VH-VL binders against Metalloproteinase inhibitor 4 (TIMP4). Designs and how they scored, part 4

Target 1, 195 residues: Metalloproteinase inhibitor 4 (TIMP4), of Bos taurus (Bovine) (o97563)
Amino acid sequence: CSCAPAHPQQHVCHSALAIRAKISSEKVVPASTDPADPQKMIRYEIKQIKMFKGFEKVNDIQYIYTPFDSSLCGVKLEANSQKRYLLTGQILSDGKVFVHLCNYIEPWENLSFLQRESLNHHYHLNCGCQITTCYAVPCTISAPNECLWTDWLLERKLYGYQAQHYVCMKHVDGSCSWYQGRLPLRKEFVDIIQP

## First folded at step 4 (VH-VL)

Design a36 (from t11 with light chain L98W; framework fv_tixagevimab)
Fold by ESMFold2-Fast, scan of step 4:
Structure a36 (fold): chain C 195 residues (1-195), chain A 123 residues (1-123), chain B 109 residues (1-109)
Amino acid sequence: as target 1 above (195 residues)
Amino acid sequence: QMQLVQSGPEVKKPGTSVKVSCKASGFTFTSSAVQWVRQARGQRLEWIGWIVVGSGNTNYAQKFQERVTITRDMSTSTAYMELSSLRSEDTAVYYCAADYLTGDHYYYGMDVWGQGTMVTVSS
Amino acid sequence: EIVLTQSPGTLSLSPGERATLSCRASQSVSSSYLAWYQQKPGQAPRLLIYGASSRATGIPDRFSGSGSGTDFTLTISRLEPEDFAVYYCQQYDSSPPWTFGQGTKVEIK
């Protein structure tokens, strides 16, 4: 399984849904109704805590589905624990919510203050920006709405400091630049700007 | 964490140009928009224009569009405002400001300000 | 251009009292693009409120903003000696120029 690198903002912008959830149980299920098909999926029963994206398509999600095999980008989530996850994913034609390893999936505790803030407001509103991954120098912008993502160059990480602490933010003239946000640990601001 | 430090006071003759600098300290210069605002003695604040540091894109108030140029130098973390064809009514304190600490999506809250540069235009 | 009109022009109060400052726009302003600033003599302005109601980092909770459309209010719930200053509202809505109100001076009675 291989995934194209994508910034957390790109994951939220390109996913059909983004939620915070706890995993209640898991079950191995057939991938299709054909009994000769050996492919399997894991169905996770979730307790949805909050939805950040997807309100127009789904409510009260009960189950999410992921491939069984890691080679098919199946994701493994801890059931029956206190652990809470940020999950992004797609809605299949049959209405099933589908998540896999190439989606943005993180324990909630691993998200920075800015990332938690951005899930409520910044990512959704700045999907008009283009984030371009820099793999080598030179790396220069090719459009005014472009932000250069340098975590690979500077830290050799998929999600380094820039992914954790910056949003590619669109300005009134249509251009974009990285925005660091406000200082963390200001709880009243989170309460004020949340829906 | 960002701090803005402006160049010193200027005394200019009418018809000349003035170029005020605004040097940023700190990493976040490249992720900021730098705005320029002036205030004549006893008058209200007047917005001049801004530059998005990363892209170099500018917007100017129509009152100033034909006389003002805002630029930045990424290597020195410095923004500049040049105002040409100076008149006595251009006498004011000129401020640069950035939205580093308290901006929200779709809003440029100017929460980091330079100390101001007094520009006096007199014959 | 959007014209912002502040009232009153001068507000004379004692420490401990509540101050209520008004900012009226000549046309509707999105709350995302309205800010309040404090300025003391000889100093640069200081951001207090952005997005009509969001307090800037480091600003005491006695400062609050409210309003939408054409009517916006800055409230200082209990004046401290350091709060006597000139206050400006500003809008970033529509198109340049972004405009400031004329200011309200809060002075010691």
Scores: ipSAE 0.000, ipTM 0.422, lowest interface PAE 17.8, mean pLDDT 81

Design c01 (from s02 with heavy chain R50L K59I; framework fv_sotevtamab)
Fold by ESMFold2-Fast, scan of step 4:
Order: structure tokens, then sequence, then C-alpha cells
Structure c01 (fold): chain C 195 residues (1-195), chain A 120 residues (1-120), chain B 112 residues (1-112)
């Protein structure tokens, strides 16, 4: 399974759903109603805690579906635990909520303070911004609404410091730039006011 | 549709305690910091502190630290600011305020203000 | 604390003329990591709470008329009203949010 790199903001903007949930149970089910189709899926029964995106499309989500095999980008979620997940996904034509490994899926505890804030306010308001991944130098802005994403270039990580601590934010003039979020009072204040 | 509605004017004697409420509607109370700002008659604006209603964490300006207590009740979507050991110089209009972006401490939504008069 | 100083304390401007209000911070409010100035401007009319006009030094709040503009960087900032209207008579405050929020003392704008 391979996935095109995408910033957390892009995942939220391009997904039909973004939710925080616990996983209650799992069950292996057929992928389709066609008895000749040998493909399987895992159906997870979820306890939805909060919805960040998709509430106008679907309500009271009971189940999510993912491919059975990891080679088909199936995702494995821990059932019957207190672990909370951030899940992004799509709604299939038959109404099923579909999640796979290339979606943004993270234990909630792994999210930075800014990412948690951004799920509530920043990401969906700034979907008009374009985030462009930098793979090599030179990497320069080509449009005013563009933010350059350098985690791969500078850290060789899909989700480095920039993905965790910055949002590509749109200004009133239509331009976009990286925004770091709120300043911690004590520690960050000392760092900022120092020479 | 976002509204911050504060409790009515108060008259207190020196040494007393005052508690002002700020009830919010039109948004999710726990998504925004709630700030309190003092404005003495004919004078400027002075930030007192904030609360994060989601976890109850508070931050106070050192000038008010020890006298101010900010609390939040998520069951009623109401923030409170309590100021103790009142002095005549505490006579002021008190505002609750919040911002569209909770990660930036500028304020696009304000309560109507509550006048507190401290006199003997 | 970052001290905010406005100038002048008051000014009178004729309708249709330009009004300029200055704000100076005791320390830079430019954050080098994101290259943003943590500076806002407010308008306050008698009996009303302050109204946000500008944030990030130069970004105009939604619904605020084009005649209002903010400029400056670091420690020196300016609010400009390009053509004064009668409804612009008010007290104006600058505010930094680089650290604990602090406000300027205010500039009273009157119609000449």
Amino acid sequence: as target 1 above (195 residues)
Amino acid sequence: QVQLVQSGAEVKKPGATVKISCKVSGYTFTDYYMHWVQQAPGKGLEWMGLIDPEDGETIYDPKFQGRVTITADTSTDTAYMELSSLRSEDTAVYYCATGRYSSSWYFDYWGQGTLVTVSS
Amino acid sequence: DIVMTQSPDSLAVSLGERATINCKSSQSVLYSSNNKNYLAWYQQKPGQPPKLLIYWASTRESGVPDRFSGSGSGTDFTLTISSLQAEDVAVYYCQQYYSYPTFGQGTKLEQL
C-alpha cells in the first residue's frame, strides 16, 4: 500500500468526514453483495465522541469500513479499549463510511495542541489555501494562496514540526501563509523577547 | 448570532467581593478562550485574565493575580469573574470577550459590559 | 509587560480628510518564526464595547470599510482612515497579543 503525501489540513479539507471516536468491536464482512466477489472488509462499530466535519451529510455513525488486507490499504484499529482516534474518511455511494490507511488517522493523544484547535476552527475555514509539498531545493511560492510544506525536505518525515505546529491560513486579501497558533505565555514569551 | 450576555450593574462597599457572569450563545462554549477586560471611567482597557472552558485552565495578569478568580460552568455555558478585596479604584466597566480564533488573543466578540461601582 | 503608547491623545479631522493614529510598542511584536506582527486595532463609541477593526497589523476584519487600513512592523504601527466619515468619530485603541494582551491609552478622534 502506498499513499500520496498530504498535510493534515489537506486530509480534513479533502475528506467527507472527520471524527473523534472509540472502537467498540470489529467484524469481517463481505466487500459487496455479489457472492462471486471474494474481497473482504472489516466493519468497526464505533462510539462517536465528536464530529469535526460531515455532520450535514451523515448523523449518528454506527459503523466504519476498511479493507481487510493491509496491502489494500486496510487500517487496523484497537477495539474494546479507551483509545480515541481521529478518523477522516469518505462516504461511499451506498452510504457506508469508508476509511483506509491513506486517510488521516491518528491516536488522539498524538495530536498537538494546534492540531486539536485546528480541527475545530482552522482547517475547514482555510481549505481555500493550497499546500504544496517541497521535495527539493529550490522550492518557491508560485501563487499568493500557497503555503510550502517542507517537512519532507528538511526532516525526511511525512508529519514533522510544520505539520504538527502550523496551519496554512487565508488572509482577507486572499493570500495564505503559515500560522503557528497561540503563544504559550511563560516559556514562549521568554523565547520571543530574548535577542 | 454569537452573543455574550453579562449580568447587571453592581454597587459594592470597599472590601467586598463581586461576581459577574457572562452567558454565551451561538457558538460552542468550550472551543474559545473567554477573557475578561477592565475599563475604568475615562481610562483605557486592561486585560485581567482568561479561562479555557474545556479544561478550566486559567491565566491571570500579575496585576490582578491573587484577587481575581475566573471560572466556567459548561452545563450553562456561563463564565464568571470574581474580584475580591474591592477598592474604589476597581470602579470600572468589566467586559467578557472572546475571539473567532481561540489561538489568537485579539477579540472580535464582546459582552455588553457590567458597571461595578465601589463606594463607601 | 509590553507597553503600548499611542499618539496623539486626541485629534480633530475634517470630513473627507485623512486621519492617522500612531501606536508604538516598548518591544517588537514581530514574531520572527512566522513573520507576523501581533497587533490589533479597535474602535469604541460611547456606551459600547470595543469593535475589532484590524488584526495581524494590516488584516481588515470582515465588514470593516475599506477606508480603514493598518500598517507598520516591529514596534511602530499606524491606523489610517483615508477619508473621514461622521460615523468614524470614536476612541481608537491598539492592542498587542505577542504576550499578555496590553492596550494603548487610546486616541480620541473628533470631527473638525
Scores: ipSAE 0.000, ipTM 0.435, lowest interface PAE 14.3, mean pLDDT 83

Design c02 (from s02 with heavy chain K59Y; framework fv_sotevtamab)
Fold by ESMFold2-Fast, scan of step 4:
Structure c02 (fold): chain C 195 residues (1-195), chain A 120 residues (1-120), chain B 112 residues (1-112)
Amino acid sequence: as target 1 above (195 residues)
Amino acid sequence: QVQLVQSGAEVKKPGATVKISCKVSGYTFTDYYMHWVQQAPGKGLEWMGRIDPEDGETYYDPKFQGRVTITADTSTDTAYMELSSLRSEDTAVYYCATGRYSSSWYFDYWGQGTLVTVSS
Amino acid sequence: DIVMTQSPDSLAVSLGERATINCKSSQSVLYSSNNKNYLAWYQQKPGQPPKLLIYWASTRESGVPDRFSGSGSGTDFTLTISSLQAEDVAVYYCQQYYSYPTFGQGTKLEQL
């Protein structure tokens, strides 16, 4: 399974839902009601703790579904534990909540203070901003609503310091720039152009 | 039945600290944010901050950030709001409040309010 | 922060008549991606906490009488009481939740 790189903000913007949950149990189920379909899914029973996005489509979520096969980007979640997860996903045409490896799925304890705050206020409100991954220099903005994402370039990580501690926020003039919450900032804007 | 029950009225001198409690019942305390709202006479309602009772994560409005501390005790299902360096302008009714969705900060359940009077 | 301004500051309406309260935000509280207005309305009576009436600008909270309705989009919102009853005498507040919550200054509704 291969996933295009996406910033946490992009995952929230492109997902139908984002929730915090614990996994109560798991069960292997048929992928469809069609007896001829040999494909299987894993159905996780969840305890939904919070909903950050999706309340207009789904009021409470009892189950989430993921492909059984890892080649189909199936997710393996730890059941019957105290572990909390941030889960993003889609709602299928039959109403099932669907998650897979290319969604933003993260143990809650791994999220920064700004990421937790951004799930409530910033990410879904700033989806008009464009986040572009920088792989090489030079890397420059092509539009005023663009934020350059440099974790791969500077740290050789998909989710480095920038992804964990910055959100791409829209200004009143329609331009976007990186914002580091109410924590002390070295600079108001991230200087991401290197010589 | 959902209930948010706050501690009683307080009278404090300038420079003092006040701590108000909000005990919840009728729902799972850790499933919803608990917010605190100040109602200043003639100025209306002002959001102060919130806590996630499950992990203790707090977020404060910058106006209060240096003076307010919000805490939660999951063993007693009680949230607390502590305001330090009290000024006469802090005389207000303080409410705890919670809502059904963590992503939508409107409030369908409120405490009865606690009057804090700051006078010399 | 987003500033909420209500008009009028006070309003007197006869029983059975329509009451209209306006609320204006300093910037749009309409989120284009989900087409929702992040606006709520509350009723507050003396000695009581605020009571939620309307959320998402026009969705009535469960148990709220159908004479209460919300309308508007973007920056301009209205709370309407189609036929005033004695128990509706109260102060009404609008609140945005597009950003950190902010409230209007309140509109005092009195019986004429």
Scores: ipSAE 0.006, ipTM 0.506, lowest interface PAE 10.6, mean pLDDT 84

Design c03 (from s02 with heavy chain S102T S103R; framework fv_sotevtamab)
Fold by ESMFold2-Fast, scan of step 4:
Structure c03 (fold): chain C 195 residues (1-195), chain A 120 residues (1-120), chain B 112 residues (1-112)
Amino acid sequence: as target 1 above (195 residues)
Amino acid sequence: QVQLVQSGAEVKKPGATVKISCKVSGYTFTDYYMHWVQQAPGKGLEWMGRIDPEDGETKYDPKFQGRVTITADTSTDTAYMELSSLRSEDTAVYYCATGRYTRSWYFDYWGQGTLVTVSS
Amino acid sequence: DIVMTQSPDSLAVSLGERATINCKSSQSVLYSSNNKNYLAWYQQKPGQPPKLLIYWASTRESGVPDRFSGSGSGTDFTLTISSLQAEDVAVYYCQQYYSYPTFGQGTKLEQL
């Protein structure tokens, strides 16, 4: 399977849910209730530690589902361990939580301080900003609410320094620009944006 | 094996600030929210707020907001509850407690409680 | 805030007899999307913190004797002790966690 590049902020903004969880167990299950369908899925039983997004659609998630085969973008998670994951995903029409390889899935320990902080506040508040991936030069903004993402261009990485250490943040005038968290902030953090 | 051990009883004058500690052992401190609950004679159990020890995010009951501050120190696996502008009505036993899920705030484990007496 | 009201305020029951404690919420604590009732029950003995007995209205916590059971849905809930033992003398609290946690006022259970 192949995945279109997306910044962590885009993953959070475009996913139905984002959670921090441990994996308790795994089980191979049928992909559908149709007995003639031979396809399989893996159902992971999770221990949900924290929810960052999805409150309006689900309260507590017991199971997540992923395709069995990696060619169908199935993801393999480590069960019965102390490993914590950031999981993003979709909620299917039947209420199942679906996670695949192209979602933002990271061991929690791999996330930067800014990413952890942004999951609580900044990403949700700045989903009105546009993040545009730069593949080649020239690469210029086409709107004031746009931030240019250059990890692929400059580092040949999906998640380079910019993905790990910047958030595309909306300013008072409606424009957006990259914010590293160490820029000179003189006032306390703003947790929500009021109209 | 799981234990929540709170600091000892406090006697304070009206207008003072009190800070109570809750030291955790037997589980991963950053995996679960730490909650604080007040139990005053005649008033029953009252939730004050919670903290996510991983990132320091807090949520408070509106009744206590502005007077309560909850913090966590991951180097010592210790949560703190600070209550300012103390009044006689704040005389109570204060508990720390853990819940397993983000929206399922029922409490599996409790500290032994800390008595705070506010008198002149 | 969701207000939790227990009845009775106190109850005296003979050893071996059934004890029933009721809890009412000011609004439903049943979440329609997952069909779960966000309600727990606790036991508290003098000088001790509360001890979890029941969660999700009817699921018994590990290590809790099977004489304890929870029932109900929506706004009306019941904790039942099928055969009272001496060690069951305590104050019992219901708690909702559908929104910010709130507790009932407590029911004192005494041996008759």
Scores: ipSAE 0.286, ipTM 0.710, lowest interface PAE 3.5, mean pLDDT 86

Design c04 (from s02 with heavy chain R100Y S103K; framework fv_sotevtamab)
Fold by ESMFold2-Fast, scan of step 4:
Order: structure tokens, then sequence, then C-alpha cells
Structure c04 (fold): chain C 195 residues (1-195), chain A 120 residues (1-120), chain B 112 residues (1-112)
């Protein structure tokens, strides 16, 4: 299975939901109610701990679905353990929550402090910013709302230091820049977390 | 056994600040939201807000926003609720509460309650 | 916000008789994708915290006697006590958790 590269912020912005959950059980189920359809899915029963995005569409999620085969981008999650996951995904037309390998899926323990904070506040509020992946030099801003993502250039990694420790945030003038989370937000940044 | 143990009763003057604690045991503190609920004498229950102890994220009911601060100390498995600019109308029993399925915000475990009396 | 309204405000029922308490929400608390109603019922006795009786509108909490039952869907819900016992004298609250939690005003159940 092949996935277009996307920054964690882009995954949250483009997903219908983002949650923290444990996996209670797994079950192989038919992909449809048509008994002639040989396609299978894996249904994971989850214990939802927190929802970061999607509350307006779904309140509490009991099951998530993923393709059975890795070639169809099926995800393998560890059931009946203390392991917590960040899961992003889509809501299908029939209301099923669908997750696959090209979504942002990480053991919770692997997330940085800034990523955890950004899930609560920054990622979904700054979806108006454009994150552009740099693959080669030269790499320059083509619009003021752009943040250049250089993990591939500098570390040859999809999720390097920048993905883990920076969020692309919008200034009041509509321009965007990287924010590390250590310094207080400046007056020029849009503060949507205050009433 | 799951236990939520709250601090003792408080008597405060108008304009003061009160801080109530809720110590938990019997479950993983960071896996569930901790909620705070107010009950004025002879009145119903009013949700004040909640905290995610894992990352400190809070949500407050607009009625209390600006006056209520909820915090959590993971080293002692204790949640706190601080209410400032106290008025006589804030005289109430305050409960901490949590539920087995944290995002299903129904509450199967409650603290014993803390009476806060605001009077001159 | 979702407003919860209970009826009646108070109710007197003889021992062994059925008690019925109603709860209405200002908007549906049924989530169509999972077909669950995000509604709970609590019992509160003087000097005690509320005790969970019912969640998901009709699922009885462990240890709660089978004379307690919940029914309803969408915006209209009912708590029924099939045969009132003396220990059931209390105030009962409904609560929605479809959005930020809100409670009904409470129904005081007394023995006739």
Amino acid sequence: as target 1 above (195 residues)
Amino acid sequence: QVQLVQSGAEVKKPGATVKISCKVSGYTFTDYYMHWVQQAPGKGLEWMGRIDPEDGETKYDPKFQGRVTITADTSTDTAYMELSSLRSEDTAVYYCATGYYSKSWYFDYWGQGTLVTVSS
Amino acid sequence: DIVMTQSPDSLAVSLGERATINCKSSQSVLYSSNNKNYLAWYQQKPGQPPKLLIYWASTRESGVPDRFSGSGSGTDFTLTISSLQAEDVAVYYCQQYYSYPTFGQGTKLEQL
C-alpha cells in the first residue's frame, strides 16, 4: 500500500476524527451485508479515552474498521494491552469509522509534548495554513500562509524533529509560521482557545 | 476498589477563593476525565467542567468560565477545583466524578462531596 | 446546550406500586451511527452523592435492582420502578451526555 506524505497537522485537518483509544478486541467481519462479497475487514472494539476532533459528527466510538489486507492499507493494532493509540480516520456514509495505514496512527507514548498539546488546541484550529514538503533545494515559500516542511530534506524521515516539535500557526494577517510551543504565543498569532 | 476522596468542608467570605481536592485510587488516573459538579442547597446538579489529567486540557461550562480553574497532579493522583470571586450563590456541595468509559460522560464514581459555605 | 426537563417535579407512590418519571431533551440524544441514546439516570438520597442507575437510556448499572428500568429514545425518556420499596425514596435525575453534560431539574419520589 502507498501513502502520500502528510504532516501530522495535515492528517488531523484532513481526517473526520482524531481520538486517543485502547484496543479491546479484534474480529474479522464481512466488508458488506452481501454474502456473495468475499471482501473482509477487521473490526476493532475500542475503549475511547479522548476525542480531539469529530465530536460534532460522533460522540463515542465503539468500533473502528480497517481493511483485512496490508495491500489495501489495512492497519494491525495491538488488542487487550495497556497500549494507547492516537487514531485519525474517516466516517463512512453508513456511519462506520474507517482507519487505514495512510491515516496518522501512533502509539500515544511516541507523541511529543507539543504534539499532545497541538491535538487539543493548535492542529485543527490552524488548518488554514498550508504545509509544503521540501524534497530538494531550492525550496521557497510560494504563498504567505505556507510553512515549509523539511524533515525529508534534513533527516530523510517522514516524521522527523519538525513534525514532532513544530506546528504551523496562522498570524492575524493571514500569514503562517512554525511555532515550537516553548515560548508564549505572540500577539500576532490567532488565539482561538480564548473565549 | 475505585475511591474518590474529597477534602473537608470550607467556610469562606464573599470575594474569597476556595480550592477543593479529589484524591483517586483504584484506577489509572490519566485514563479518565475528572469532572466537577455543583449542587446548591435544595437544587439540582450542574456540571462545572472537566480535566484530562494526562495533558491538563480543561473544558468549562460557560456559566463558570472565568471563575473556575480545574487542575490535576499526576504525582499524587489528585484533581483540584478552584473557584474564585465567591458569592453567596456559590454556597453548594461540590462533587468530583468520573466514569468507567471516559468519553461517555456519565458518572459511575463520585466523591463524597465538599460543602462550601459562603457567608459574611 | 441541551436542556433536560423532568416531569413531575414530585411524585408520591404507595409501596408495591409502579413509579414513572419522565425526562425530555430539547434535542435528540440518539446518535444515528451507533443507534445509542446518550442518557443516564441517577438516584440521590439526602447527604449522599448521586448513584448511577441506568446508562445508554436502558442499560442497568451493576448492582441496581431489576425493578428499575429505563426506556425511550431520541427526546423522550422514562425511568420506571415496577414495585416501589421504602429504600427507593429519593430524588431522581436524568442526564444527557450527547454534548457537554446537562441534568434535569430532578424528581422527588416520596412514599404515599
Scores: ipSAE 0.062, ipTM 0.631, lowest interface PAE 5.5, mean pLDDT 86

Design c08 (from s02 with light chain S33Y; framework fv_sotevtamab)
Fold by ESMFold2-Fast, scan of step 4:
Structure c08 (fold): chain C 195 residues (1-195), chain A 120 residues (1-120), chain B 112 residues (1-112)
Amino acid sequence: as target 1 above (195 residues)
Amino acid sequence: QVQLVQSGAEVKKPGATVKISCKVSGYTFTDYYMHWVQQAPGKGLEWMGRIDPEDGETKYDPKFQGRVTITADTSTDTAYMELSSLRSEDTAVYYCATGRYSSSWYFDYWGQGTLVTVSS
Amino acid sequence: DIVMTQSPDSLAVSLGERATINCKSSQSVLYSYNNKNYLAWYQQKPGQPPKLLIYWASTRESGVPDRFSGSGSGTDFTLTISSLQAEDVAVYYCQQYYSYPTFGQGTKLEQL
């Protein structure tokens, strides 16, 4: 399984839904109605706690589905636990909610304060911004609504300090830039991400 | 086992502020929204607002926006509802209540209610 | 806001008789994706908070006697008590949760 890198904001913007939930149970189920198809999926019964995105499509989600095998990007979640997850995913044509390893799936406790705040307020409003991953220098914006994402370049991490502590925010004039909330900005970091 | 316990009755003068508490036990406080509902004498039930105790996000009915503030203290598993600029029309029983899902705001558990009387 | 209207405002029923309370919403509370009606019923006795009886229009809450049943879909809903008992004397409220929660004005059920 391989996934294109995506910032948490991009995951929320590109997903059909984003929820906070606990996992009640799991069950292995057939992937299709064709009896000759040997493919399996895991169906998780969830306790939905909060929905951040998806209200216009679905309100109460009872089950989510993921491939059985990790090579097919299946995700493993802890059932019958007090553990809460942020889950992002898609709604399939038959109405099933589908999640996989390339979605943004994190234990809730791993999310920063700004990420939790951004799920409620910032990510949804700023989906008009473009986040571009920087792999090498020089790295410059090509459009005014673009924010440069440098975690891979500077930290060799998919989710480094910038992903955890910044949101790409749209201004009144349509341009975008990084916003850190109430935390003081590191001068060197700000100079790199806002050329 | 699940229990919502509210603070006692209050008598306030017009213009004052009242703050009511709701202490929860028997479940994980941060797993469910906490809602506040007003019941004025001779009137039905009116939803005032809710808080997500996990992140502090609040949502208020427009009728109460500007006068109501709902907060939560996760260290004591207690939710609060503060109503300012009190008028005689605010005389009512106030309930805290919790439901199962974020999109399914029906209420399984209720506090016992707190009577707030506004008079001079 | 979705306005909830109950009828009648008050109802007197003899013990063992059937009681029916109606609730109308100003807009449909049926969600097409999941085919669920976002409608609940509560019982309230003097000096007590409301007690949940029914949710999803027809699902009985655990511990609620089977003489209580809910029916209806979209905008028109009914709470039925098949055989009234003395302990059922109370005010009953319908509530929608399709949008911001709103309650009906209440129906007072009394014993004849």
Scores: ipSAE 0.051, ipTM 0.639, lowest interface PAE 5.7, mean pLDDT 86

Design c10 (from s02 with heavy chain S102V S104T; framework fv_sotevtamab)
Fold by ESMFold2-Fast, scan of step 4:
Structure c10 (fold): chain C 195 residues (1-195), chain A 120 residues (1-120), chain B 112 residues (1-112)
Amino acid sequence: as target 1 above (195 residues)
Amino acid sequence: QVQLVQSGAEVKKPGATVKISCKVSGYTFTDYYMHWVQQAPGKGLEWMGRIDPEDGETKYDPKFQGRVTITADTSTDTAYMELSSLRSEDTAVYYCATGRYVSTWYFDYWGQGTLVTVSS
Amino acid sequence: DIVMTQSPDSLAVSLGERATINCKSSQSVLYSSNNKNYLAWYQQKPGQPPKLLIYWASTRESGVPDRFSGSGSGTDFTLTISSLQAEDVAVYYCQQYYSYPTFGQGTKLEQL
């Protein structure tokens, strides 16, 4: 399975839903009602849901579905644990909530304060901004509403410091720029770069 | 065992501010919204607002917006409701309450209530 | 805002008899996508906080006696106590959670 890189903000903007949930159980189910179709899915029962996006389509989600095979971008989630996930996904024509490996799926603990704040207040309001990934230099803005995403260029990571600590926000004049918001709490470290 | 324990009764003069606490035990404080509900004598129950203790996000009923502030302290598993510019009609029992899901706002756990009396 | 109206304001019922309390919402609290009614019922005794009895209009909360049942859909809901016991004397409230929570004005149930 192969996924195009996308910033967390892009995932929220392009997904039908974004939720915080714990996984109660899992079950292998048929992918369709056709008895001749051998394809399978995993159905996860979820609990303790906060919805950041999707209320207009689904009020409460009991189950989410993902392909059984990792080659079809199936995702494995930890059931019967204290682990909370941020899940983004799609709503299929039959009303099933569908999640796959190329969606933004992250243990809640891994999200920065700004990411958690942005899920509530910033991401959905700034979907008019364009985030463009920089792979090489030179990398320059081609439109005023564009924010350049440099985690791959500078850190060789899909989700580096910029993805974790910046939101591409729209100004009143229609232009966009990176907003850092509230910084992570710095306790006693003068220099956080070197442990 | 889930418990919500509220601070004691308060008597305030008109124009004052009151701050009520709700200390949580028996569940993970950050997993559920904490809601505040007002019950004035003879008027029934009115939802005031809620907080997500995980990130501090608040939602308030428009009737209380501007006068109510809900906060949470995750280090002590305590939620607070502060009501300013008190009027005699604010005399009521105030409850903190929480439920099983953040996406559905029905309440299976309640604090014991805090009586606030506003009189001159 | 969704307005919840209960009827009657008060009723008196003899022990062992059926008590019926009605609740009407100003707009439907049935969500078409999941086919659920966003409606709960609470019991409140003097000096105590409300106690959840029913959620999703008809699902009984754990530990609530089976003489309590909820019914209805859309805008019209009913709480029924099939055989009144002395401990059931209380005020009963309906609540919608389809939007910002709003409660009915309450129905006082007394023993006749």
Scores: ipSAE 0.206, ipTM 0.689, lowest interface PAE 3.3, mean pLDDT 86

Design c11 (from s02 with heavy chain G99D S104R; framework fv_sotevtamab)
Fold by ESMFold2-Fast, scan of step 4:
Structure c11 (fold): chain C 195 residues (1-195), chain A 120 residues (1-120), chain B 112 residues (1-112)
Amino acid sequence: as target 1 above (195 residues)
Amino acid sequence: QVQLVQSGAEVKKPGATVKISCKVSGYTFTDYYMHWVQQAPGKGLEWMGRIDPEDGETKYDPKFQGRVTITADTSTDTAYMELSSLRSEDTAVYYCATDRYSSRWYFDYWGQGTLVTVSS
Amino acid sequence: DIVMTQSPDSLAVSLGERATINCKSSQSVLYSSNNKNYLAWYQQKPGQPPKLLIYWASTRESGVPDRFSGSGSGTDFTLTISSLQAEDVAVYYCQQYYSYPTFGQGTKLEQL
């Protein structure tokens, strides 16, 4: 299984839903109603604590589905524990909520204060910003709505300090820049309308 | 085992502010929303707002927005509802309630209620 | 806002007889993707907080007697008490949770 790098903000912007949940149980189920189809999925029964995105498509989520095989990017979640997860995913044509390894899936306890705040207030308003990963120097912006993501360059990590403590914020003029986690969001940012 | 215990009755003058507490036990306070519901004497129930105790995110009914403030103290597992600029029509029993199953906004556990009387 | 309207405002029923309370929503609270109705019923006695009886329109809360049942779909819902007991004298409220929670005005159930 291989995933293109994506910032947490990109995951939230490109996913159909984002929720905080605990995993109650797991069950192996057929991938389709055709009994001749050998493909399997894992169905996790969840206790949904909060929905950050997706309410317009689904109001309550009881189950999420993921491929059985790790080679097909199946995700393994800890059932029957007090562990809370941030889960992002897609809604399939049949209404099933689908989650895989290339989605943003993180134990809630691993999220910074800014990431938790951004799930409520910042990410959804700033999906008009473009986040570009820097792999080497030089690395410069090619558009005013672009934020340069340097965790790979500086820390050799997918989710380093920048992903944890910065959000790419859109200004009223349409340009974007990184917002630090130390200060509360300024008034001018809360009035930004998504394109 | 799950309990929501609210502070005692209050009598306030018009224009005053009241702050009501709701202390929880029997579950992880930060896992589920805490809601506040108003019930005027002899009348129905009206949802005021809710808080996520984990991050302090609040959502209010537009009718109460601007006058109601909901807060949470995770060190004492206590939620608060503050209502300002009190009027006689704010005389009501105020309930805290939790939707502890999957953020579904039907309320399985309720506090005992706090009577707030606004009169001169 | 989804407006919830209950009928009747008050109802008197003899012990052992059936009581029926109706609830109508101003728009559908049925979510087609999961085929669930986002509707709950509560019982409230004087001096007490509301007690959850039914959720998902027809699922009885744990510990609630089986004489209580919920039915209906979309915009029209019914709470039925199959055989009234003295302890059932209370005010009953329906509540939708399809959007921000709203309650019906309440139905007062009295013993005839």
Scores: ipSAE 0.311, ipTM 0.712, lowest interface PAE 3.2, mean pLDDT 86

